VHH binders against q0v8j4r314to507. Designs and how they scored, part 27

Target 1, 194 residues: q0v8j4r314to507
Amino acid sequence: ASSLSFVLDTTGSMGEEINAAKIQARHIVEQRRGTPMEPTQYVLVPFHDPGFGPVFTTSDPDSFWQQLNEMHALGGGDEPEMCLSALELALLHTPPLSDIFVFTDASPKDAFLTNRVESLTQERRCRVTFLVTEDPSRAQGRARREVLSPLRFEPYEAVALASGGEVIFTEDQYIQDVAAIVGDSIADLVTLPL
Below, E stands for the ipSAE of ESMFold2; O stands for the ipSAE of OpenDDE; V2 stands for 0.75 times the mean of E and O plus 0.25 times the DockQ between their complexes.

## First folded at step 20 (VHH; framework vhh_7xy4_2)

Design t1 (at its last look DockQ between E and O 0.42; V2 from the best seeds 0.00; counts 0 for: pae E 2.2 > 2)
Fold by OpenDDE, look of step 20:
Structure t1 (fold): chain B 194 residues (1-194), chain A 120 residues (1-120)
Amino acid sequence: as target 1 above (194 residues)
Amino acid sequence: QLQLVESGGGLVQPGGSLRLSCAASGFTFSKYGMAWVRQPHGKGLEYIAMIRYSGSRTYYADSVKGRFTISRDNAKNTLYLQMNSLKPEDTAMYYCATPRYEGDTWEDYKGQGTQVTVSS
């Protein structure tokens, strides 16, 4: 049995990304319907600062869409966030040979889970794709006293590599276009701020 | 213990070339992206080049684009920076960097650096 899984950052900055995820989810479901790749299960795991979860699992695409549609960007804090914890939950509740999509604009607070999550992706044979929207203001350190490392997303790279997936960086204004492209074909569209 | 050791710096004339090396140890080098950062005297840090863990993609600041080339040898745990067409404004302490999560923030660990001086 195959599953379609979404891990969503629901912090206040994620408005465009959440919309893109909704659109992409619909597209993927429709594209795979009636094919051998049609999911038998859907998984949704939100995360925000400081919380993550709960896991939502259903075999009904309509229920999945309903739950996803209730997701909104609310509240929020500064990065990093509990992305890998949410991903771990998704992996634990996802059947083998499934696709997992992660949407976030934040680096992981729980980087200590990287090796565990890598191993879990391999065990479950799940492919993990990260769509990461970077805030230029964060990259330039204008809003923060300290310049954040532009390489702070490397744990995602490690996890993606282990799973056979990718990390795609884009701006929030282009996330819909990028998500659509990824839906058709996963491409390496990494842009790191310098 | 994580270690980064930069080398290859020195005095060079404008238009000259240098090749910097960074020897990495104490972590799985091949799993991490790497960067070169420089700091001119009296100025802040500038990220000038980055390379993905696999080496498949590189990024450059506009200030060095077309002149500098970042590369890596994962088998040797070594990062490189080929610097061509050097200018006086390239004078700085050069550091290789790798990301670390410390103090609830992501920061880069840097080596001791290697001095590059471009002067006639």
Scores: ipSAE 0.407, ipTM 0.769, lowest interface PAE 1.1, mean pLDDT 88
Fold by ESMFold2, look of step 20:
Structure t1 (fold): chain B 194 residues (1-194), chain A 120 residues (1-120)
Amino acid sequence: as target 1 above (194 residues)
Amino acid sequence: QLQLVESGGGLVQPGGSLRLSCAASGFTFSKYGMAWVRQPHGKGLEYIAMIRYSGSRTYYADSVKGRFTISRDNAKNTLYLQMNSLKPEDTAMYYCATPRYEGDTWEDYKGQGTQVTVSS
């Protein structure tokens, strides 16, 4: 009895990522319908600076689809967001042995939660996969004078590693294709170019 | 305690090559991504290359792409930078970096650096 759990950055820059989540959800539901692997629970946690949540849970795939379809990108842009806070909420509501997929284009604002989230992924035995539409080598911050470290995504790498998942960096134009492939097989993740 | 020691810098003519090494100790090297950062004298820092913990993916600044290659040997706890087709504008102090969690933030820890000078 697994869950399909999504943590979605809903900033205004996330239109492609929200669409990718819809595609992945459809693919997983269609692939698993009528099989023992069909998710018995669906979890959705949106986030946007300064807020995250609320968590949405359902056992009905149609209700989950409706909730996803009604989500709209908010303002905000490419600034750091409360990703790890939203992920913590998702972990608390996701059954053990489940996959959690995180969609974002920015490094976390709440990186101080990294150790706590790592521990929670292991306690809950959940695998966390991040789909990140950003080039880690981008060195210019939003204020133009800010120098961005390519290591700024290491909190996501730490959580993914602790959980047995992956961090996938890709471009906006490829995220829908990547999401479909991830939905097919977590063990057979294909690295796509940025 | 965490320590990064860069070596392999020196004086080289334009078009030449150098290979930098970074010896890491005091942490589990194979769990963390690593980067090379350079600073020309009197100027700001520039992150030029990054490599994932496993070595499976690398990223480069446009200024060095195609000329520099980052690599790592997790068995030897060593990070490398192969620099080819060196130009005078590559003259800088070169540091290796790893992320460190401290004071409610993840911040980069850098070594003391090794000087690379490209001059005719």
Scores: ipSAE 0.489, ipTM 0.809, lowest interface PAE 2.2, mean pLDDT 81
ESMFold2 (binder alone), look of step 20: mean pLDDT 81; pTM 0.824

Design t2 (at its last look DockQ between E and O 0.32; V2 from the best seeds 0.00; counts 0 for: pae E 2.1 > 2)
Fold by ESMFold2, look of step 20:
Structure t2 (fold): chain B 194 residues (1-194), chain A 120 residues (1-120)
Amino acid sequence: as target 1 above (194 residues)
Amino acid sequence: QLQLVESGGGLVQPGGSLRLSCAASGFTFSKYGMAWVRQPHGKGLEYIAMIRYSGSRTYYADSVKGRFTISRDNAKNTLYLQMNSLKPEDTAMYYCATPRYEGDIWEDYKGQGTQVTVSS
């Protein structure tokens, strides 16, 4: 009775992350369509600065695919984004025992939510996996002369670890390949008789 | 009380090597990523290397890639930096860093540092 839930960064040049989410969703939906392993719910929560949401939920995989296809990069967002706020919203709308996938190129603006989100992932028994298209060692911020800490993504690592998930850093040109590999791993997760 | 204690710095000739250590205490070391940060005298901070909590992934600034190696021993709560092919430009105070979460604030915590001087 699992859900497929996506938290999707819609800022800047996020076209690669949106495309990766589309590829992963299509792979999962078509692989499991009409089988006992088909997710029973689909959740989508976009985010950007200063906003996040609204949440989109459906029990229809075709509606989920259509909603995801209508997503596009908005541009103009800040380097730090409201990722943990969007993830909290997704967790509140995601059935228990589900996998949540987060696609972003930015560190969180709202890192103060880290402990709350960790607790919520464990309460709901949800696994959170982050696909991040940023090099943690990049030191040049969007603000003039601001130095970026490579530890700025540690809130994501903490949430992933607490939930049993993973944080995967990759370059924009490879995220579609990485998303396909992660999608295959999701198929293994829902193969067991439930 | 969170503590990071750097050691292993010193004076070395160009082309030489040094190994820095960072002893960590007061937190669950194996849960958090770690970084090395340097500051040349009178200049700003430069993050030069980072390692995931498990040690499975490492990241380097272009200025040190191929010459420096970050590693960690989670059983000993110790972070390392192997520095090879040292240049005068590597002269700096070297700090290890970890994220500190306290009172709803995430921030980098750094030790007192260890001086590395590369001079002929």
Scores: ipSAE 0.482, ipTM 0.811, lowest interface PAE 2.1, mean pLDDT 81
Fold by OpenDDE, look of step 20:
Structure t2 (fold): chain B 194 residues (1-194), chain A 120 residues (1-120)
Amino acid sequence: as target 1 above (194 residues)
Amino acid sequence: QLQLVESGGGLVQPGGSLRLSCAASGFTFSKYGMAWVRQPHGKGLEYIAMIRYSGSRTYYADSVKGRFTISRDNAKNTLYLQMNSLKPEDTAMYYCATPRYEGDIWEDYKGQGTQVTVSS
């Protein structure tokens, strides 16, 4: 792959996921170093409530790490988040045949971009993998009178499918283990709450 | 306009079988996961089965696991629920559901439902 891209949800609930992303990024960089799959550039796109971006691009892995290490879970917000907008930015700033990893615990607020993002993944020939951590507390609707749809992540499935990637669901406590597995082999580990 | 039309409900004896259908229209059916939800009289909604947009994966509540099978035909825009070994506790209004973003949240759109009654 010519590029390695990370799209990161940086909302307050994403502490473990961000750490997992950092660990995984390091692993991927190390694994690909000296191989034909070594990235020529790195892309980082954060999103938070209500904003997304900016896009950070560098050819220097050290600069990439510096920027990634500065990312922390800050700020409050309820789902959904502007995930697909951030992903679109990442796609627009990546060369073809790149891997994009998305970390989030929230459904997309900008689901209207699904078709556009699907098309863009195909155009750019980028593979998109989503690592989604579910919060059981959100499903129980204690804070909201209305029950959130357990299928609210389907836009990610559509995008992943279009790209040849996958959506992996896991609990936050297991995100590090799952992220590590993804680094070796991408498997569909989808668990949806009923 | 999005429409979900459930059918196939009815009265059945314990141990019997029913097959529910849900005809979908007004959206790209093949791009959305689908679910069956039921509501017993006087009780809340229960998600009992879900199927991914591609049909590659299915999920079941423990209450129906091993007895019910969810499936879909994307070419026909139809969702199915095969219900075997029915029990009186399965008596409920059954809805097919698809996720929609409304009111700044993701919630499921449901049809009008089809009544399933299991009684001797």
Scores: ipSAE 0.360, ipTM 0.739, lowest interface PAE 1.0, mean pLDDT 88
ESMFold2 (binder alone), look of step 20: mean pLDDT 81; pTM 0.823

Design t3 (at its last look DockQ between E and O 0.38; V2 from the best seeds 0.00; counts 0 for: pae E 2.9 > 2)
Fold by ESMFold2, look of step 20:
Structure t3 (fold): chain B 194 residues (1-194), chain A 120 residues (1-120)
Amino acid sequence: as target 1 above (194 residues)
Amino acid sequence: QLQLVESGGGLVQPGGSLRLSCAASGFTFSKYGMAWVRQPHGKGLEYIAMIRYSGSRTYYADSVKGRFTISRDNAKNTLYLQMNSLKPEDTAMYYCATPRYEGDKWEDYKGQGTQVTVSS
């Protein structure tokens, strides 16, 4: 009873990145349909400033694709965003031994949840992989006099490390590499003892 | 108690080199990313380099890319910055930084810094 779970940043800054995430998610769904690795449940949790959710769940991969394909940029703020709140919600609705993939271009405004989310990944035995489409070295926000620490993504690193996952920065724009990593993660998860 | 102690600064001619060190203690160094931050006199902070917890990936500001190299030795809890082809505009106080969670916030912790002065 494993799940393929997506946590997707839908802010206005994610226009082209939302499209890239949809392409990767569709690739994963299509590759696994009808195979032994096909998940029995699919979970989607969007987030944006100021909100996150609602959670969408289905057992039908075609319904999952439809919901994901209808995802549009909803507008909202800039960095940071409610990523960890959405991830917590996804973890609460994802069965054990599942992979959760988080797509975002922003650091979390809810970083106080880091310890809670770390613990939850271990309790639920879920592996969390972050696909971040932002250059960590970008030191200036769109607001005047904003300095962005390159360490602002460390809450994601902490969660990924605790869960056995990874943080992947896609500034190199090799989408096929991201798809391969996601595919391998699902295969490894099916074989993990827990 | 968390400590970051920078060293290796000094006076150097344009075109010269320096190697900065940052000794870390009071936390699990190998679990956290690290950065070098500089502050020229009378100016704001500039993050110039970052290295992932494992050392597997590095990032540089355009102002130093190709001239500076960040590295770490997790067995020695030490962060390094090799600075080559130094320019007068590199003159600044240099700090190493690591993220710290305190008071329900994540904020970067910096040491006292080490002064680098590049002058003819």
Scores: ipSAE 0.398, ipTM 0.758, lowest interface PAE 2.9, mean pLDDT 80
Fold by OpenDDE, look of step 20:
Structure t3 (fold): chain B 194 residues (1-194), chain A 120 residues (1-120)
Amino acid sequence: as target 1 above (194 residues)
Amino acid sequence: QLQLVESGGGLVQPGGSLRLSCAASGFTFSKYGMAWVRQPHGKGLEYIAMIRYSGSRTYYADSVKGRFTISRDNAKNTLYLQMNSLKPEDTAMYYCATPRYEGDKWEDYKGQGTQVTVSS
């Protein structure tokens, strides 16, 4: 892969996920260093309700780490979030044949971009993996006054499928373990039981 | 226009079986997850089964787990619910559902429903 890209939800609920992303980013960088898979470019795109971006691009892994380390879960509103817009930015700034990792606990507000983002993944030949810390099976409305569709993450499924990637659902308490597995496999094969 | 048409409901005795169908049109069926939702009289909606767009994964409520099976045929744009070992508490209006983004939130579009009544 010519580049490594992260798309991060930075809303207030994403504390554990952001930490997991940081840990995994380090692991991936270390694993790929000195190999043919070493990234020549790093891309970081945050999104926060209602905003997304800016795009951060660097060829320096140290600069990438510095920028990533400055990311924290702050503030935020209720879902949905501008995930696909952030992903689009990442794709536009990512060289072909790269891996893109998306961390979020929210459905997409910008679902109208699904087809465009699918096409862009294919054009750029980038593989997109979503780590989603929401369990659709638990959406049984006990805790939330408003019943959200448990299938609201299907736009991510479409995008992942188009790219040859995967959507992985997990609980926030297990996100570090799941991210570690994904980092090790660099493959779409990790289906954790919900 | 998006349409979901449920069928297969009816009156059945306890321990009996029914198979529900949902005919989908007006959208790319194979790209969306689907769900079965039921509403007993005087009660709220209950999501009882869900299936991913590819059919690779299914989810069940504890109330129906081991008795109900959700499946889909993407070539026919049809969703199914096989209901075995039916109980009186399964009596409800049953809806198939697909997610839509409306009003700045995700909600499910549902059909008109099909009535299932389990009674001796």
Scores: ipSAE 0.328, ipTM 0.713, lowest interface PAE 1.1, mean pLDDT 88
ESMFold2 (binder alone), look of step 20: mean pLDDT 81; pTM 0.829

Design t4 (at its last fold request DockQ between E and O 0.33; V2 from the best seeds 0.42)
Fold by ESMFold2, fold request of step 24:
Structure t4 (fold): chain B 194 residues (1-194), chain A 120 residues (1-120)
Amino acid sequence: as target 1 above (194 residues)
Amino acid sequence: QLQLVESGGGLVQPGGSLRLSCAASGFTFSKYGMAWVRQPHGKGLEYIAMIRYSGSRTYYADSVKGRFTISRDNAKNTLYLQMNSLKPEDTAMYYCATPRYEGNIWEDYKGQGTQVTVSS
């Protein structure tokens, strides 16, 4: 990929996901440093309710790692969030033919952007992979009366499919293990149809 | 025209089994996750099971774990719910549901339902 791009949910519930992103980023950076596969650009876009951004870009892998290491949970709710808006911003700043990784525990508040983001992934020829640490069967939202559909992550599935990527659901306790495996061609395996 | 048609409901004794089917048409079935939703008389909706587009993962509400099994056949555009060890509290109208994205709006589209009644 010509860029390594991270879209990172920074709500207060995202401590393990932020750490998993750090582990994956360090793995990819060290694996590719000094090789033809080394990304030429790194992009980081945080998001949280109600906001997203700013975008951070650099050509220096050490600066990228330092910026990511500085990330911490900022508060806010854990359902729903402005994930697709952050992803759109990342796509606009990510060179073509790049991988974008999204870390979240929440369904998108901005799901109306699904077609726009799908089109943008195809125009930019970027592959988008989501790591989601929420159980789709959880029925209780932030408000006591909110009933959460187990289908609420389908916008992510649509974007991932359009881009050739995948949505990976995992529990908080396993996310660091899953993040360490992502990027070892696991995305190609999990995108095969059944 | 998107259509979901549930079948297989009926009257059954406690401890019995039923298999529900949901025939889907008017959309690309293999692109979307599917869910079973039930509504007991006079009560709200309860999502009881979900299966991803590929069938690669399933999820269940605690109320049905170990007793119900969701499955799908993407070649036949059909969703299934195998219901074992049925209890009187499982009595409800059962709907299949799929996400629909139209006019920039996502919603859970449901069929007309099939009644399951568990009674001695």
Scores: ipSAE 0.572, ipTM 0.844, lowest interface PAE 1.5, mean pLDDT 81
Fold by OpenDDE, look of step 23:
Structure t4 (fold): chain B 194 residues (1-194), chain A 120 residues (1-120)
Amino acid sequence: as target 1 above (194 residues)
Amino acid sequence: QLQLVESGGGLVQPGGSLRLSCAASGFTFSKYGMAWVRQPHGKGLEYIAMIRYSGSRTYYADSVKGRFTISRDNAKNTLYLQMNSLKPEDTAMYYCATPRYEGNIWEDYKGQGTQVTVSS
């Protein structure tokens, strides 16, 4: 295994998702420590609106856990958020051929970065998986003041496709189960479309 | 400039069928999900069908599930809606839609629409 990278939405609505990420990170550290599957590098990038970063990088799983454990959902609440900017930072600081996991419940404010991020995923040969705790198929979303496009997550689809990853939609209550995909991830070669 | 042009609407009898088309231009069609939205006269907009960028996944409103099929041809930059077993309640202006970020929110860009009228 090369690296483990998390891009985390830290807005006030992301309590369950952050906890899910923490749980998975802990499991990975505990299970892979001292094995050939142990990550050589850990990357954390938080984001909300309008802020994103800083990038945290370490080779020490204990430091990684400590940093992640200090993260909590604070402030914000209105989408969109600076997801792709954070992802770009993660990609720049993640070793090639690595998996990057993005946790968010919000569409991207910085959709103009889509093509850049796509290209960067291919350049770095990193697979990006989005765990999105919003279901676009549900017409009745959370009591939001504004009617939002159900197609607003398509930039994530584009990035995921470019990287050979995927966008997984789920609900807050199921995020713990869905996040298990992080723990089950196996370091393999990313197949890039020709 | 982003453009969506709907076509294929018309007058049909109950139980009849129509196939709507939406010609897209001005953006990378294959990278974006698409939707069909309808608006009956005097009523609000209803999202009735959505399709992922790759066409791998579709979503339907309960009102049209089992009767309507959304599909796309990315090579032709065209979105389709096959409507079977049409009912009078399906009478509406039909729009194809693509996501657009304006201001600080995501909203959908829609074409001019095509009228579908189901009447005996």
Scores: ipSAE 0.330, ipTM 0.721, lowest interface PAE 1.2, mean pLDDT 90
ESMFold2, look of step 20: ipSAE 0.545; ipTM 0.832
ESMFold2 (binder alone), look of step 20: mean pLDDT 82; pTM 0.831
OpenDDE, look of step 20: ipSAE 0.326; ipTM 0.720
ESMFold2, look of step 21: ipSAE 0.531; ipTM 0.830
ESMFold2 (binder alone), look of step 21: mean pLDDT 80; pTM 0.821
OpenDDE, look of step 21: ipSAE 0.247; ipTM 0.666
ESMFold2, look of step 23: ipSAE 0.546; ipTM 0.833
ESMFold2 (binder alone), look of step 23: mean pLDDT 82; pTM 0.835
ESMFold2, fold request of step 24: ipSAE 0.522, 0.535; ipTM 0.828, 0.838
ESMFold2 (binder alone), fold request of step 24: mean pLDDT 81, 81, 81; pTM 0.826, 0.828, 0.822
OpenDDE, fold request of step 24: ipSAE 0.323, 0.169, 0.308; ipTM 0.712, 0.597, 0.707

Design t5 (at its last look DockQ between E and O 0.01; V2 from the best seeds 0.00; counts 0 for: pae O 12.0 > 2, placed apart)
Fold by OpenDDE, look of step 20:
Structure t5 (fold): chain B 194 residues (1-194), chain A 120 residues (1-120)
Amino acid sequence: as target 1 above (194 residues)
Amino acid sequence: QLQLVESGGGLVQPGGSLRLSCAASGFTFSKYGMAWVRQPHGKGLEYIAMIRYSGSRTYYADSVKGRFTISRDNAKNTLYLQMNSLKPEDTAMYYCATPRYEGSTWEDYKGQGTQVTVSS
């Protein structure tokens, strides 16, 4: 992959997810250093309710790690959040044929961007994988004040599909295991579905 | 505004050599890794070579390893691709690629490309 790109939800509920991202990033950097699979670029885009960004880009894995290491789950409101806006920034700042990993436990507030983001994934030829620590099929989740639609994550599914990626639903307690897929990504080439 | 301008392509016989150049502007060239990608007719984009921002490390696809050499001159904001022992299967549009400088508006990560045709 030409680039390693993370889009991170940094709301207060995202402690385990952020930690998982950090662990995987470290593993990738260490494992791929000096190999043909070493990223030439690193991209980090946080989003927080209601804000998103800024974009951090570097070719230095140490700088990337330093920046990522400073990321923490801090405060924030309830879902939905500005995930697709952050993803759009990531796509605009990520070299083509790269993998983008999104960590979030919230549906997108900015679902109106879905088509634009889909198009952008195809234009940039980036594969987007969502790691979502909220399972829409599970009724037993967070005590929420509002009944949320089980289809609220469809925008992620659409974007992932358009990019040749996927949406992986899991629980926060398993996110470290699931996030291992980040390290297993071997993509020199991104094949997008027509 | 980010600009990448590839040059050096052309028609060459099998076994021949070409040297591609990419003139970069509109961003801090020395801070970004660079890559060469190519697109054969009817096929998708593929990475063929990458170089670290400092030039300290280079990487190659298996298809070009031992034949192609990527290099850069950060003082000249220029990326190079020396292509030796060219084969018909190397025929493609060649692009240099990089992300733009952070904090700016972002556009295309590659130039207009330069056509390389290897044919007897």
Scores: ipSAE 0.000, ipTM 0.230, lowest interface PAE 12.0, mean pLDDT 86
Fold by ESMFold2, look of step 20:
Structure t5 (fold): chain B 194 residues (1-194), chain A 120 residues (1-120)
Amino acid sequence: as target 1 above (194 residues)
Amino acid sequence: QLQLVESGGGLVQPGGSLRLSCAASGFTFSKYGMAWVRQPHGKGLEYIAMIRYSGSRTYYADSVKGRFTISRDNAKNTLYLQMNSLKPEDTAMYYCATPRYEGSTWEDYKGQGTQVTVSS
């Protein structure tokens, strides 16, 4: 039995990403129904600045849907977030040999955890895929004159690589379509417009 | 002992071309994305190109798109920037950059740079 595990950025800009997680979950359940890969566990870990968690775990898909429907954006901008802390929690609560999907529009505030999370993905044998609704080439931060490095998402790339997953950058308007495609067949690399 | 060494800069006329190289050592080059950053004299830094660790994704600042091409050779631990149709506005110190985790912060590491001057 496998788990469907989501790590969700709950900042105010994440409404489309939360909807994309719902769509992806539905597609995965539909595609995998009646097979050994059908999810029997669901894990949800929200994050934001400054906090992350709590972890939510259930074997009941209706409870999972209810928890997702109660999720709402908390406000905030495109600042670094506590993504890797939330992902670490998800890894500790996700059965081995499972897929973990991370939805965010921001680079990680907690990049110092990168090596620990890489090791944990390999130890737990979980595949981590990031769906990022941000243009990594965007150079302007929310603070006046702040310049954002295009390398700020490298922690996600390192974790995805270590786990056999992927980092997919897309725009808000496309995230739901991208999530559906990724959920149907993660082994197939998708290319989508910026 | 992370080291990035840029080369290939020089003086070139408008419309000309240059190829910059960045030799990397002291880390696993093929695991990290790389970027080119430039700084015109007396002005701020501008990230102009980035390439994923595998080379599968690139992006460019609008100021250079269509004229500059970033590439990498992971077997040679080398990053490149092909610069065509150079303009006087491209005059700057050019640096290659890679991510570095140091203590509780993550910061881009840059080399010493190579000067590109586009002038008649």
Scores: ipSAE 0.516, ipTM 0.813, lowest interface PAE 2.0, mean pLDDT 81
ESMFold2 (binder alone), look of step 20: mean pLDDT 81; pTM 0.825

